# VHH binders against a7h7h6: the designs that were tried, part 9

Target 1, 199 residues: a7h7h6
Amino acid sequence: MPSPAPSGLAPGFLVAAPALGDPNFAGSLVLMAEHHGEGALGFVVNRPGPVTVAEVLASVDEDLRRAAEANGRAGAPVLVGGPVQPERLWILFRPGGIGADAEGAVPVGNGLSLGGSRELLEALVRAPRGDPFLLLLGYAGWAPMQVEREVAAGAWVPLELEGSDLVFDVPLEQRWETAVRRLGLEPGGFLVGGGGASA
Key: E = the ipSAE of ESMFold2; O = the ipSAE of OpenDDE; V2 = 0.75 times the mean of E and O plus 0.25 times the DockQ between their complexes.

## First folded at step 4 (VHH)

Design a09 (framework vhh_7ocj_1)
Fold by ESMFold2-Fast, scan of step 4:
Structure a09 (fold): chain B 199 residues (1-199), chain A 123 residues (1-123)
Amino acid sequence: as target 1 above (199 residues)
Amino acid sequence: QVQLVESGGGLVQAGGSLRLSCAASGFTFSSYYMGWYRQAPGKQRELVAAINSGGSTRYGDFVKGRFTISRGNAKNTVYLQMNSLSVEDTAVYYCAAKYTLESGSWTYKFDYWGQGTQVTVSS
């Protein structure tokens, strides 16, 4: 997590184009958390993972799971964030007065923060205002200049971070399509045309 | 809500066969380690058979060569084929689903159990 401040592609999204042949990222929407000369780090935010939020919470405390059910968030899946360290759990959240002081939590930018602590998870679930959060397993990593080369080749299309609705509010299965539309493209045309790289 | 519902138990004669099924719901079945355990009166619960998400199997010493565990991920079901049954196989058979997730220094253990199904083998 410790890295230079986000620059260029972070904070923002990368929208997978059909030209991207990597099956780990086909049809993915990636939230970019870090981008600097030493590489980049992001999270796929539209891939369901092996367990649900309810399952994670139940492993901590059955009472905590019931609290999440009361707030309607227990049925959400934990997402596959990427192929790097697929066993590591990350918490992506919007700080609303809680979590801001959590040890190890760092701002991603544009109202988003990253953490991983059990204490943060408990605080988010029990928050009276129902602050949104997303649980992710693993992350996507790029070597120096790699993500820039992939974008230049048309494998990824950058999309500005216009709030956090693509992360928390748009239904999981619609996130890639919605991101494509925000690029000014039609998803069907994008798929058939092989995608349009940024000019 | 997580549910594991066992079926297929009953009364059978020694030398006979039974097929147990465990229908799972409320979790991502294909990712979980699935197991069958049994408990006879006055005995500790013991492992009968287990199968991981990749299909690798493990069996308890007393059932090797006689029982076969398998999984149908499309149907969220795990099976136990029990052949050459003996009176010593009489027990309540439990379906279990297990998953371990590590996050930094924490370990999240997911450990779900069914209600059990009775298997009685008569001589």
Scores: ipSAE 0.012, ipTM 0.281, lowest interface PAE 8.5, mean pLDDT 81

Design a10 (framework vhh_7ocj_1)
Fold by ESMFold2-Fast, scan of step 4:
Structure a10 (fold): chain B 199 residues (1-199), chain A 123 residues (1-123)
Amino acid sequence: as target 1 above (199 residues)
Amino acid sequence: QVQLVESGGGLVQAGGSLRLSCAASGFTFSSYYMGWYRQAPGKQRELVAAINSGGSTRYGDFVKGRFTISRGNAKNTVYLQMNSLSVEDTAVYYCAAKYTFESGSWTYKFDYWGQGTQVTVSS
């Protein structure tokens, strides 16, 4: 009688609310990659990290850095994805061609995929006008029932994943504010008031 | 292009002071561990002082209380203030920038070094 793990928050976003007391997540927008009975896993997608894409690529191969520079990808920051395993590099991407078959990549949903291999990174960079990608260091993790309790307490507000523009296209510094507006809320009011009806 | 450019070395008399500077470019300076290392003739390179991205410092045993490391993230520069210099401090001083992260079975190491600056302390 074992059933599939409950899921309702992945794929999707969690928008940090004023009730959230953890400074690691204040003002964050989290992409939820997994949500099941054994817990949840997501990535903060609006926090610039310690290195650029060019720096990561240069550490691997100077030819890869040059390829990224030629394609306009080199200047983007690698993001802080969350406090868990902050040294682990993740690759969030939208497969358009050969990248869809990359070894070790798993679908997240709504046209997004997740990987972490050097081979995937090289394939994405070398692809002419290749697939959009985002590099992240670390992840956000929740124990069983934890994210559900935090949502119920008003610490996070779920937002449905409708396309990938909040991940790839909206400027980093505007992602949380844009997500709040997509919830039908004003960012200033949300930060001050707590975002819920009391009646 | 990654560059670390040291300055401020030279000749000084025992008991004197020098301030070394290391100007960094081509990487996200504020996130990196920054260090000063030295190498005297016939000896291995050793840690003098280090400062992490959060500003916490470490010093080699023979320089504690005499040397101070600091960083200016707005100027992408790390400094070493050297006071009460002795002849034993004579060495080439190197600036280093380090950052390490792991992805599955891969380890990405950023390990950048300057060309060094000579410090000579006379009696």
Scores: ipSAE 0.000, ipTM 0.236, lowest interface PAE 11.2, mean pLDDT 80

Design a11 (framework vhh_7ocj_1)
Fold by ESMFold2-Fast, scan of step 4:
Structure a11 (fold): chain B 199 residues (1-199), chain A 123 residues (1-123)
Amino acid sequence: as target 1 above (199 residues)
Amino acid sequence: QVQLVESGGGLVQAGGSLRLSCAASGFTFSSYYMGWYRQAPGKQRELVAAINSGGSTRYGDFVKGRFTISRGNAKNTVYLQMNSLSVEDTAVYYCAAKYTVESGSWTYKFDYWGQGTQVTVSS
């Protein structure tokens, strides 16, 4: 039988180190959805994209846009999830509420799921307000062994997924700094490469 | 919400120039394809000029060499510089913003239009 796929970074976060030179990932916080022998897949969860949730919903159904407006979800940006297939829309959500359709999605772990269908989007918008979701354009992909090499080189710092608040609750502009603090680091010190305790 | 507001139209003599502006709000301007279209009475709306997010441009056949489209992402504005105007350029000029998104088996098309600005060229 084939060896089981290695799993160490998913589910979890990768926190971009300050020295990371790729403009697609500078200052990013990546939610890792898959990590196995064929590579890895994740989503940047702190980068606003070109359209809002309201704009996506209006293209589906004006009543659906109004429902999102009433629930306070319409003004949220759709995020740039990564440079691969930037035209592909993904739905990251927590299927814990009454009315959420967990059967239309693939589980990520720790109560998170991924989908992409119009039917799932409609179900989530019409679900009770307590069901959080993010819309993402594109994803971050790594070839076999690539993400392991980048972590070993210090381009990314892994952070355990202790909760989903970095995905749904922490303000988008604060997510990278909050993740750095959860690593036990000060964002300012991390950003400048760290001068030591007395620098 | 999404708004596209055209300005700069008016009456001008043949051989003259006008500069149209389109001020955009309510969306991430820098990511959108921006275009200028025109419609004369009783005719179909036609492409005048377009510019993509990267700054590449396209022009309609009868305006090449006379019109220039440009964008100012910092100001969320797209411009149309119209030189050597002729009576045949008389039309209502519309600003448009376009973006497409794939979602599983669905394609979402965002296609926003301004209210238009009248350009009248007299002989």
Scores: ipSAE 0.012, ipTM 0.318, lowest interface PAE 8.5, mean pLDDT 81

Design a12 (framework vhh_7ocj_1)
Fold by ESMFold2-Fast, scan of step 4:
Structure a12 (fold): chain B 199 residues (1-199), chain A 123 residues (1-123)
Amino acid sequence: as target 1 above (199 residues)
Amino acid sequence: QVQLVESGGGLVQAGGSLRLSCAASGFTFSSYYMGWYRQAPGKQRELVAAINSGGSTRYGDFVKGRFTISRGNAKNTVYLQMNSLSVEDTAVYYCAAKWTIESGSWTYKFDYWGQGTQVTVSS
């Protein structure tokens, strides 16, 4: 008789192992937002997407695009968050007085929250102090017990969410490598040694 | 700076062929739905052909079997091969790039348009 699926991977990261053959996830770092008996939901946080923040803002208001340029946010990429619903936009942010009570925003943990409203996007873009946020297209989803099986098979290595720097501060092209080092592993050895991540 | 630049239009005799090209810049071409639309004087703009990021195509009923849309992602270009042209195909042909992003109950729409290229089919 299977026990109820354990929770505990959210909030946290999954680090893609080198042996992971799925091209959607090769070399990815996934922020896990939800993990429960009915499945799991996360976002790849190190894949630049097809548009910039400026392009998204231009689609809603030219004034917002100009605000993003003035505040240094225009050139930031919108990330590919995962293969599920690739046309759905998500806002991952750290509430600093802006959007802390935004309708539809939900806490992820460790000071992170998820939203998706235009009002939240406008508030974050117009903030002169630059509260951190990421725009993501799509998400990574797992059916009940699926993520647990993939971790047990060595496809993913769990990493604790210790602050939000891997989400907002570390350059996205360095996030997977930095996460591997935080696991106590050397990225070069992890890639070429053929050693699979376990448990 | 988004640009769509059409080329290949002109005058052609009925039964002839033309190949239109649309060179795109200033956005991530490979992720966008690309379409060709046309507008004749006094008529509404109508869809001629479309191709999504995955290469799936859609055609207007009046051009099926005669026109072919294709894309070259390496060159950021979409093409329209027009065969067996008739005088009724005379119109200004517009290139369009579209992408729809959903966010909760809100929809972000990216709709970019070229300036158009004239196609005239003589009897």
Scores: ipSAE 0.012, ipTM 0.320, lowest interface PAE 8.4, mean pLDDT 81

Design a13 (framework vhh_7ocj_1)
Fold by ESMFold2-Fast, scan of step 4:
Structure a13 (fold): chain B 199 residues (1-199), chain A 123 residues (1-123)
Amino acid sequence: as target 1 above (199 residues)
Amino acid sequence: QVQLVESGGGLVQAGGSLRLSCAASGFTFSSYYMGWYRQAPGKQRELVAAINSGGSTRYGDFVKGRFTISRGNAKNTVYLQMNSLSVEDTAVYYCAAKLTIESGSWTYKFDYWGQGTQVTVSS
């Protein structure tokens, strides 16, 4: 059998190492959706973007915006998912009902799925207490072997995906810190010393 | 709460220069297409200059070579440097922020406008 395609970072998170010259710089938390021999694809899940979910929905259908408002889903920000195709909208969601049979949606793993259709967005919004979802603009992409090299260089620390709370439930401003703590590290120590790897 | 606030307008003599600024808040400035539009008395609002997120620029034919648009992403500000002004440049100048998002087969647009700043060029 040929050597297996590199894998192991998806599904999972990459926790950005802090800026060396600025220990107060808030790092990014990336959800890895794909990792294989052809590269990797992920989404930054802790950067608020230029518009809210309500604004996106209003541009499509005012009744759809009202439905989201009525079920408490309108106020969430659309996130900046990454620098690649920043105009492209992605839908990250936890299928449970309305989204479970969506055409074109693909499983990411551990209860998460990725889609992009208007039909999926409409279905997710119209179901009260429906599948949780997150809207993202753009993505983070890596060429073959690139993410593996960046991890080896210490730019990113992998964190296993145990659940979807870092994506849907933990407040945006706390996601990086919470992820660092789940690595078994103190955020303050990580910002100063690079994750307890050296003296 | 998106805000665009224009400044730098005023009265200037023909042949003079002005620099307009537009300070943006409430959105990710670096992601937006930024434009300057003007509306002269008795005329429709028209594009003066625009700059995309990557820094590429476009100009109205009547201002090309005289006006320069630029952006400072660190300060969330877009600028319009206006040189060799003529009486015909007299107008209210508006700042606009635009974003087009594609998702599958549909497209939707965000379109934000400032309240305008008056530029008056005397002969």
Scores: ipSAE 0.000, ipTM 0.258, lowest interface PAE 10.6, mean pLDDT 79

Design a14 (framework vhh_7ocj_1)
Fold by ESMFold2-Fast, scan of step 4:
Structure a14 (fold): chain B 199 residues (1-199), chain A 123 residues (1-123)
Amino acid sequence: as target 1 above (199 residues)
Amino acid sequence: QVQLVESGGGLVQAGGSLRLSCAASGFTFSSYYMGWYRQAPGKQRELVAAINSGGSTRYGDFVKGRFTISRGNAKNTVYLQMNSLSVEDTAVYYCAAKYTIESGKWTYTFDYWGQGTQVTVSS
């Protein structure tokens, strides 16, 4: 059974409908970080990007890259977060102990935060294996009323953010399908039916 | 370990041709800007040819129409086809790989260089 849509779209997910015409977002799962009168901002969390976490860390410190390799994170891709400012790096993480008080970190909601500092990256990498974070290049942006119109047109289906497993735990290639199932829909039926998000 | 290994340099007579290859490993090759640079003794290193991840090319004025850069992403290799060589083309040729990521106050620059391959053009 699909969860009720959140009262706002952030924090939450947008699940791309198969009929979405924008190739930047086809088959995407977007984490919504902001939604207000001046627009919306989110990150695609299921699209592998142009470099690995190991490559980013090696550009900072070779010891840091070795720490990531020891922790099993070195081979993970940096994700394409969206087409806006594609050169800009973001760190999406679960604050708890590591990075909870990091300067410049902004809460997204439901136990998730965004940062970008080198100090935060170093702290997260030096945490024990499995400490959750994602590196993202760029973001998805919407003008005032744009995302609301796209949702109303059936291009996106809102999904409530109930935990962070779709961001950190579900494999990249399964995130969109898992999100569709959490809407109470079958991925195969959703693909064949176009924007079939309701009866 | 990041590696860029150039090959194909050597001795050639003026008017001849050479093809340089640069084999890359240890990074996501298809995402990087790839370039060929050259440096003659006592001179500054200069851009010969460049190709971005999308396949767009740029050339130094002194080689336009004579040299062609290309990339084979499946083979992690960038190539430089050098035609109508002159004595002025004598230099060590370097392969370079570059990528830049910005993160608020921080810039992550990936700037990798090969060891170079000697090209000598005799009159």
Scores: ipSAE 0.013, ipTM 0.373, lowest interface PAE 8.0, mean pLDDT 82

Design a15 (framework vhh_7ocj_1; at its last look DockQ between E and O 0.41; V2 from the best seeds 0.00; counts 0 for: pae E 7.5 > 2)
Fold by ESMFold2, look of step 5:
Structure a15 (fold): chain B 199 residues (1-199), chain A 123 residues (1-123)
Amino acid sequence: as target 1 above (199 residues)
Amino acid sequence: QVQLVESGGGLVQAGGSLRLSCAASGFTFSSYYMGWYRQAPGKQRELVAAINSGGSTRYGDFVKGRFTISRGNAKNTVYLQMNSLSVEDTAVYYCAAKYTIESGDWTYKFDYWGQGTQVTVSS
């Protein structure tokens, strides 16, 4: 009987291994949002992009920018989520209640949700709770069986999604190394063939 | 926050050369489409030259090979080298920075302009 199609990489992370030299993904940590027999979809969560959150908000309404700046919510860069549709803005957030019922928001797992509407962006900026959020441009996509083959070839190492701290709390430049350590590896050993990599 | 400051304008004799500079701050310069536009009194603003983030260039038809746009990403500056100037080139020259992003139900456009620098070509 045929083996079931693999379906276990989303929700979760993929950690780029040293052998992955593609400039779109070298040194990246990818949050996997979807994985099924028709392919996979994810977002790079450690690569800053060309605009800031403040710039996006100012293009909508100067009062939104001011509200976000006053609450310390506007200083981060917009991230490069991947090479596919690099102009498409996505909102990744941890809903605390008010954002949880925003139209078009889709749960990713472990308290993470994904959306893209103006209504959601305005709600997150103005919410009294201050739900944490990131803005991302573009995404990473895999054809059927592609991500499975890349993992088997050692280009990516899967890491379980055990919370949202890698996405919201760990500084961008530390996310890859933190993910490597959570796999039980040392970044130096991983980079020079120190072993411990799986799949 | 965003600032575009033109310099290098002034009076030149016909046949002469002039180099315009536009210093940029408050945004990620290397990712923006940069351009020079001009407007003479009583005329519509028109494209002189543009350069995208990858260095590809476009020129207005009236340029006829006389002008060259370039960008120095390390200096956050875009340049316009203007040669073989004629009285028809007299105008205010504006620097512009442009970027577009899309969200699911609308588009955000970033469209920034400098204050302009006067170029006057004497016969």
Scores: ipSAE 0.013, ipTM 0.354, lowest interface PAE 7.5, mean pLDDT 81
Fold by OpenDDE, look of step 5:
Structure a15 (fold): chain B 199 residues (1-199), chain A 123 residues (1-123)
Amino acid sequence: as target 1 above (199 residues)
Amino acid sequence: QVQLVESGGGLVQAGGSLRLSCAASGFTFSSYYMGWYRQAPGKQRELVAAINSGGSTRYGDFVKGRFTISRGNAKNTVYLQMNSLSVEDTAVYYCAAKYTIESGDWTYKFDYWGQGTQVTVSS
């Protein structure tokens, strides 16, 4: 069956508005990977998880851990990508590097790809230039028309994905605020009227 | 980062009771187990009790119905009720959390440990 045509929300970002009542997504920046008639799939890209990249690598191969340490990647947290399947690890990376040829990698768009294989992880960790990557646990999912309703309600504000800089070049703690500013809003002024953010 | 904080240890007379508590923070997994291990001087660390995310329990052979592990109302909290304590139960008791991460064709297993709490049973 032909893959449903992507909607205007994917690839892209969703910026959590203060009106969003779900604690799982409060203050979150979500990368939208899929959006079609059957629903949507995304990843929170600014929430640190319970384990580090080093811990993940050390559990399988100490040499990989050492390589990550040498590249300054070992101390980075694995992120919480969402509440769905929180034990499932995902790899977000830039296409064009060594990992681009890894089996199972899929393009998200605009300079981002998604994978989950050990081969991909090893390639990224061992890359001479230290190609940037994020490890994420779990994902965010929406039923059909759910994300559209939430956007209409002002819970999420869509932001165009112009590049991967917001994901890889902005510090984790600043990603949401940076996204808000890119919307032309001030983080402190995101609240409109009775405590809701204007979409 | 996952942190485990133990409390409730101390000195007790033989035949007495203690209740250990462990609170885990930074825990987001749905499938896991938490447990208590103990290590006496000169002995290997051994399982005392464990409980999984579904509420199933297992106990060490030496427990013989004297100890009960349970989950608290707070998220990721476990208790170990220890009754009929004997001198042989003297050890450092450690809280542990274990979980698995899966991705594509590979699986990672994680074990986190508390700092331990001393339990001393006097004759």
Scores: ipSAE 0.248, ipTM 0.598, lowest interface PAE 1.5, mean pLDDT 87
Fold by ESMFold2-Fast, scan of step 4:
Structure a15 (fold): chain B 199 residues (1-199), chain A 123 residues (1-123)
Amino acid sequence: as target 1 above (199 residues)
Amino acid sequence: QVQLVESGGGLVQAGGSLRLSCAASGFTFSSYYMGWYRQAPGKQRELVAAINSGGSTRYGDFVKGRFTISRGNAKNTVYLQMNSLSVEDTAVYYCAAKYTIESGDWTYKFDYWGQGTQVTVSS
């Protein structure tokens, strides 16, 4: 089936190099949603954020929070997606049919979609199939040519988006290490530039 | 369930000190803006002191240099140290916790208030 596919670095991941000292991005795994001549946009997918999913749902409707508890979704953390517009909520999800055509939802690629509406959030929480979703606050933004320069300088290592397990299935604290291993690198070796001693 | 419980209010003589505490539960305390507000009879609720998640503070004009706000994230508690109290500081003091999330079609508002604690300063 035909699906719009961004070129270059999106869709895909950027894996932060160990020397990246920016506190917003140190040890981060970024899902790239957009990359074009006017810049790039992505989301850090391994950084726990300022509120829980249960808090967000409770602020909408206590019954919605209870529905999430009942189907095992309330325990997921809301993540910090990046420093740009840190108050803005984004919903990254794997459409199982129910949310696929939600107003404002757009495909990212490889079975991932991005949205932000309250209606989408409610549909995903109440979905009987347990379709995964991730709530993100803010995004990572790059000016024209900036992400290309940072990749060329070795600050970020691109990784192909071959599945959504790094976003939904791999535990948060393991996502960066798992991504490094998928690059064919050992995390300890990557951190020290290759020493004889293990970790 | 979200709760904010104030304590430490009471009667004190002018020139004295009080320390207010606000114990929070049911939300991610460390991420929220925490504030102390006060309301005297017939007046609007006014900001006394506020502290954001990063520890930056701001104060109402009439309490600068006399009051200090602080937070203990490990204890989910915000404090107000009140020194050099005057009769004009007499009011009910309220703890507030605030956080806002925007989406395209909705604003998620987290705006929680305690029940208040009375502070009475006698001459």
Scores: ipSAE 0.390, ipTM 0.675, lowest interface PAE 2.1, mean pLDDT 85
ESMFold2 (binder alone), look of step 5: mean pLDDT 81; pTM 0.819

Design a16 (framework vhh_7ocj_1)
Fold by ESMFold2-Fast, scan of step 4:
Parts: structure tokens; sequence; C-alpha cells
Structure a16 (fold): chain B 199 residues (1-199), chain A 123 residues (1-123)
């Protein structure tokens, strides 16, 4: 991605509408990290993935796995962030202290930061109170004008990023429905209504 | 906890067929690269067939046209259909599940193996 500046849809969420036909994104909530003339990049934040945090940490250092277990982090799933580069690990976090100055981390906006280094992962796991974080595999990508066309077609409904609770605090299984309610819609009615927010 | 359990091995006469199955548990099967490897007595383990998460397949040169790998993501199972078996196919067959995580400055490789299933082809 050549442009680092967010525009329009980033930072923010895209809420998958019932009209969305792509199985990779059905019922998804996407955090938009970048949106500019060269395209868009985001992460699905409500899809449990192929491994747990404990499994990733065990592959690095058994002491890190034990630290995560002691801090209540071991059982969390690593999420599927999207179909692009599904082997690529991303760390989405809220810098409160430890990890705030981590090398290679970049701000997404509204108190969120994105990184991927082993040092950042270790710092977040070993933090006494812990900064909230998610591990994500892969990302969602859009070519120039593609996400704008999909939004115009009603496949996605934009939602402003007012806070990071949809990323870290709301249970995975409730994130999509909570986002729909924040759009002023009832999830059951939205699903039954068929196409888009105006159905 | 990851488990891979192979089944379907046994004794068969040359020219016969066998179907191996590998039942997987403890991980998101659909995301993993799945492979069948074999090890004959006195030889190193070699790749027989592989299938990625997207369904693309690869085969060892000596089994092309005879063996077919497939996956049933709904059943968390990978299969190896073995046709036109020869004595040279006699080996222990192992199921493998592989996943690679890449990040800035590091790579994590998950490499899980089953206990193996014996295939014996008699003349």
Amino acid sequence: as target 1 above (199 residues)
Amino acid sequence: QVQLVESGGGLVQAGGSLRLSCAASGFTFSSYYMGWYRQAPGKQRELVAAINSGGSTRYGDFVKGRFTISRGNAKNTVYLQMNSLSVEDTAVYYCAAKYTIESSGWTYKFDYWGQGTQVTVSS
C-alpha cells in the first residue's frame, strides 16, 4: 500500500450486509486500517482462526506460553483477519504502556495501533496489567475504487470507530450484531429484511 | 490439542487399491496444508501427495497418475486414494498438517504428524 494516510472509510468499521455474497466476509465486521486512492486494507475482527495465542507462543518459547496462561491470554483464538496473505501475522493493540513505542508499530487511529514484531508480542504477553491486543492472520484488501463500489452496492455498511470495544471487549460472537445495533438497526430485522440497511 | 489419526492401511496385492484417511482434531483443519508422506524400510521419509487450504494438489513423481489426494473440510479429514499399487509402494504412510505464520523478523511453522499406517503390497 503506497499511501499511509487514512481517508473516508478508515479508521472505521465495515459491517457486512445480508446482500454480501462473498463467503470470506458473510456476517463479518471489518476494521478498516487504510482507505485511499490506491485501495483499502482492513481486518475481520470477529472470525476465530486456526490456532490459539498459546499455540503461537509455544512455537516461540514455552516460557511465553506460561506467561500468557498466567495472565489469562492463552485460550484466546488468533483471528482470521482476511483472505490476503493468510500466513501473515498482525498484532492489533491499544498502547497503554508496554508496547507503546514498539518498533515497527503504526497508528491506525482512535487509540489503536498495528504491529507484527516478535518483540511487540513478547512485551504485550509479559505486561503485568496487559495492553489489550488481538492476533490476526491475513487481511482484507480492496483494489482502487473497489470498496467504494461495494459500499454503494449495499454489500457493506460503514460504522464510525467511536471506541475500540468492538475490537477487544465485546465477545467475538456478538461483535457483528452489536455493530448492527450501533447502526440503529435490529440484527434479526436486518437479516430478515434482505438487501442493505434500507431494506 | 492437535491429533492426526491415520486409517485404511493394510495388506494388498500388486495392482490393487487402498484408500487412506486421516482424521484431524484440535485445530481449524480447513486452514492447514495437509500432506501424505511415506517411509520405506531403510529409506528417508518422502512426500507422496499434498493439498493446500485452497484445494491445490502436488504429487511425488513416482505416484503421479496413480494416487489422488483430497480433503473433506466438513469432516476434518484428508484422503489418499492409492491405485495400481506396486511392491515399491510398501511403506508406513504418515499424515501431516502444516501451517506457516509469518511476521516482521520471524516465522512460525506448525508441523504436526500422525503416528502412521502400514501399507504392504505383495507380489
Scores: ipSAE 0.021, ipTM 0.418, lowest interface PAE 5.8, mean pLDDT 82

Design a17 (framework vhh_7ocj_1)
Fold by ESMFold2-Fast, scan of step 4:
Structure a17 (fold): chain B 199 residues (1-199), chain A 123 residues (1-123)
Amino acid sequence: as target 1 above (199 residues)
Amino acid sequence: QVQLVESGGGLVQAGGSLRLSCAASGFTFSSYYMGWYRQAPGKQRELVAAINSGGSTRYGDFVKGRFTISRGNAKNTVYLQMNSLSVEDTAVYYCAAKYTIESGSFTYKFDYWGQGTQVTVSS
């Protein structure tokens, strides 16, 4: 699978390579939302977080939690999106017919949008269409030229965003392996092939 | 449903010890700040001891050195070991579970409380 140009990693994925050398980054899949000269911003999309969507909704309104159950959305996990501002909630969603006009919502690209408001969350939960969304706590941030250096060092492997199934449909525990296979690599071989620049 | 059930309260003589337990269900216990608060008749509820998800602890000045808070994430339980009890420790002791998520100007607040357990220290 062809990689994107050295600049322009967003929208796309970064697949954690064994070369990272950090056990906590083993198996990470990051959705890149922004990449420009001033830095980069992304979200880990395969790490279960500290609370459930049902807990978040119940803290707003018990009726909202019941609406999520009625619409089949209560089983979604909240994920750890990254170490920066770990208390901050982000909402990754397919806009469909809901949330297009939500204040503070911005397009990521390839049919994905990013928001964070309570009003957006309520609208997505109550929508009968079943528009998918993912709740994330915190984000991954890179200073100017940092992500480019980490990719060049082999810490991350870019993967093109060819749809949103890795963020909404593929089970969390399979996302990294699925991404590795989409790179044309065998996960077992990929794991034993790395040594890490920090090792 | 969310439940916090305190146990271990009762009657004890001054200088004695008690161990309070708070069994939690219905939420992701390991991620929450857990605290013990107390309220004596005619007084406001005050913090006795707290422990965050990482295990860091905080104590009220009046109990520091006498009480110890701990958590058992595998059992979804928080404990308060109370040593060298005095008559002034007589109160209803409440278990609390707290977690917050920030979203712009809105904060998702998780603030759960148990029913309380009576601790009475006799002279």
Scores: ipSAE 0.204, ipTM 0.590, lowest interface PAE 3.3, mean pLDDT 83

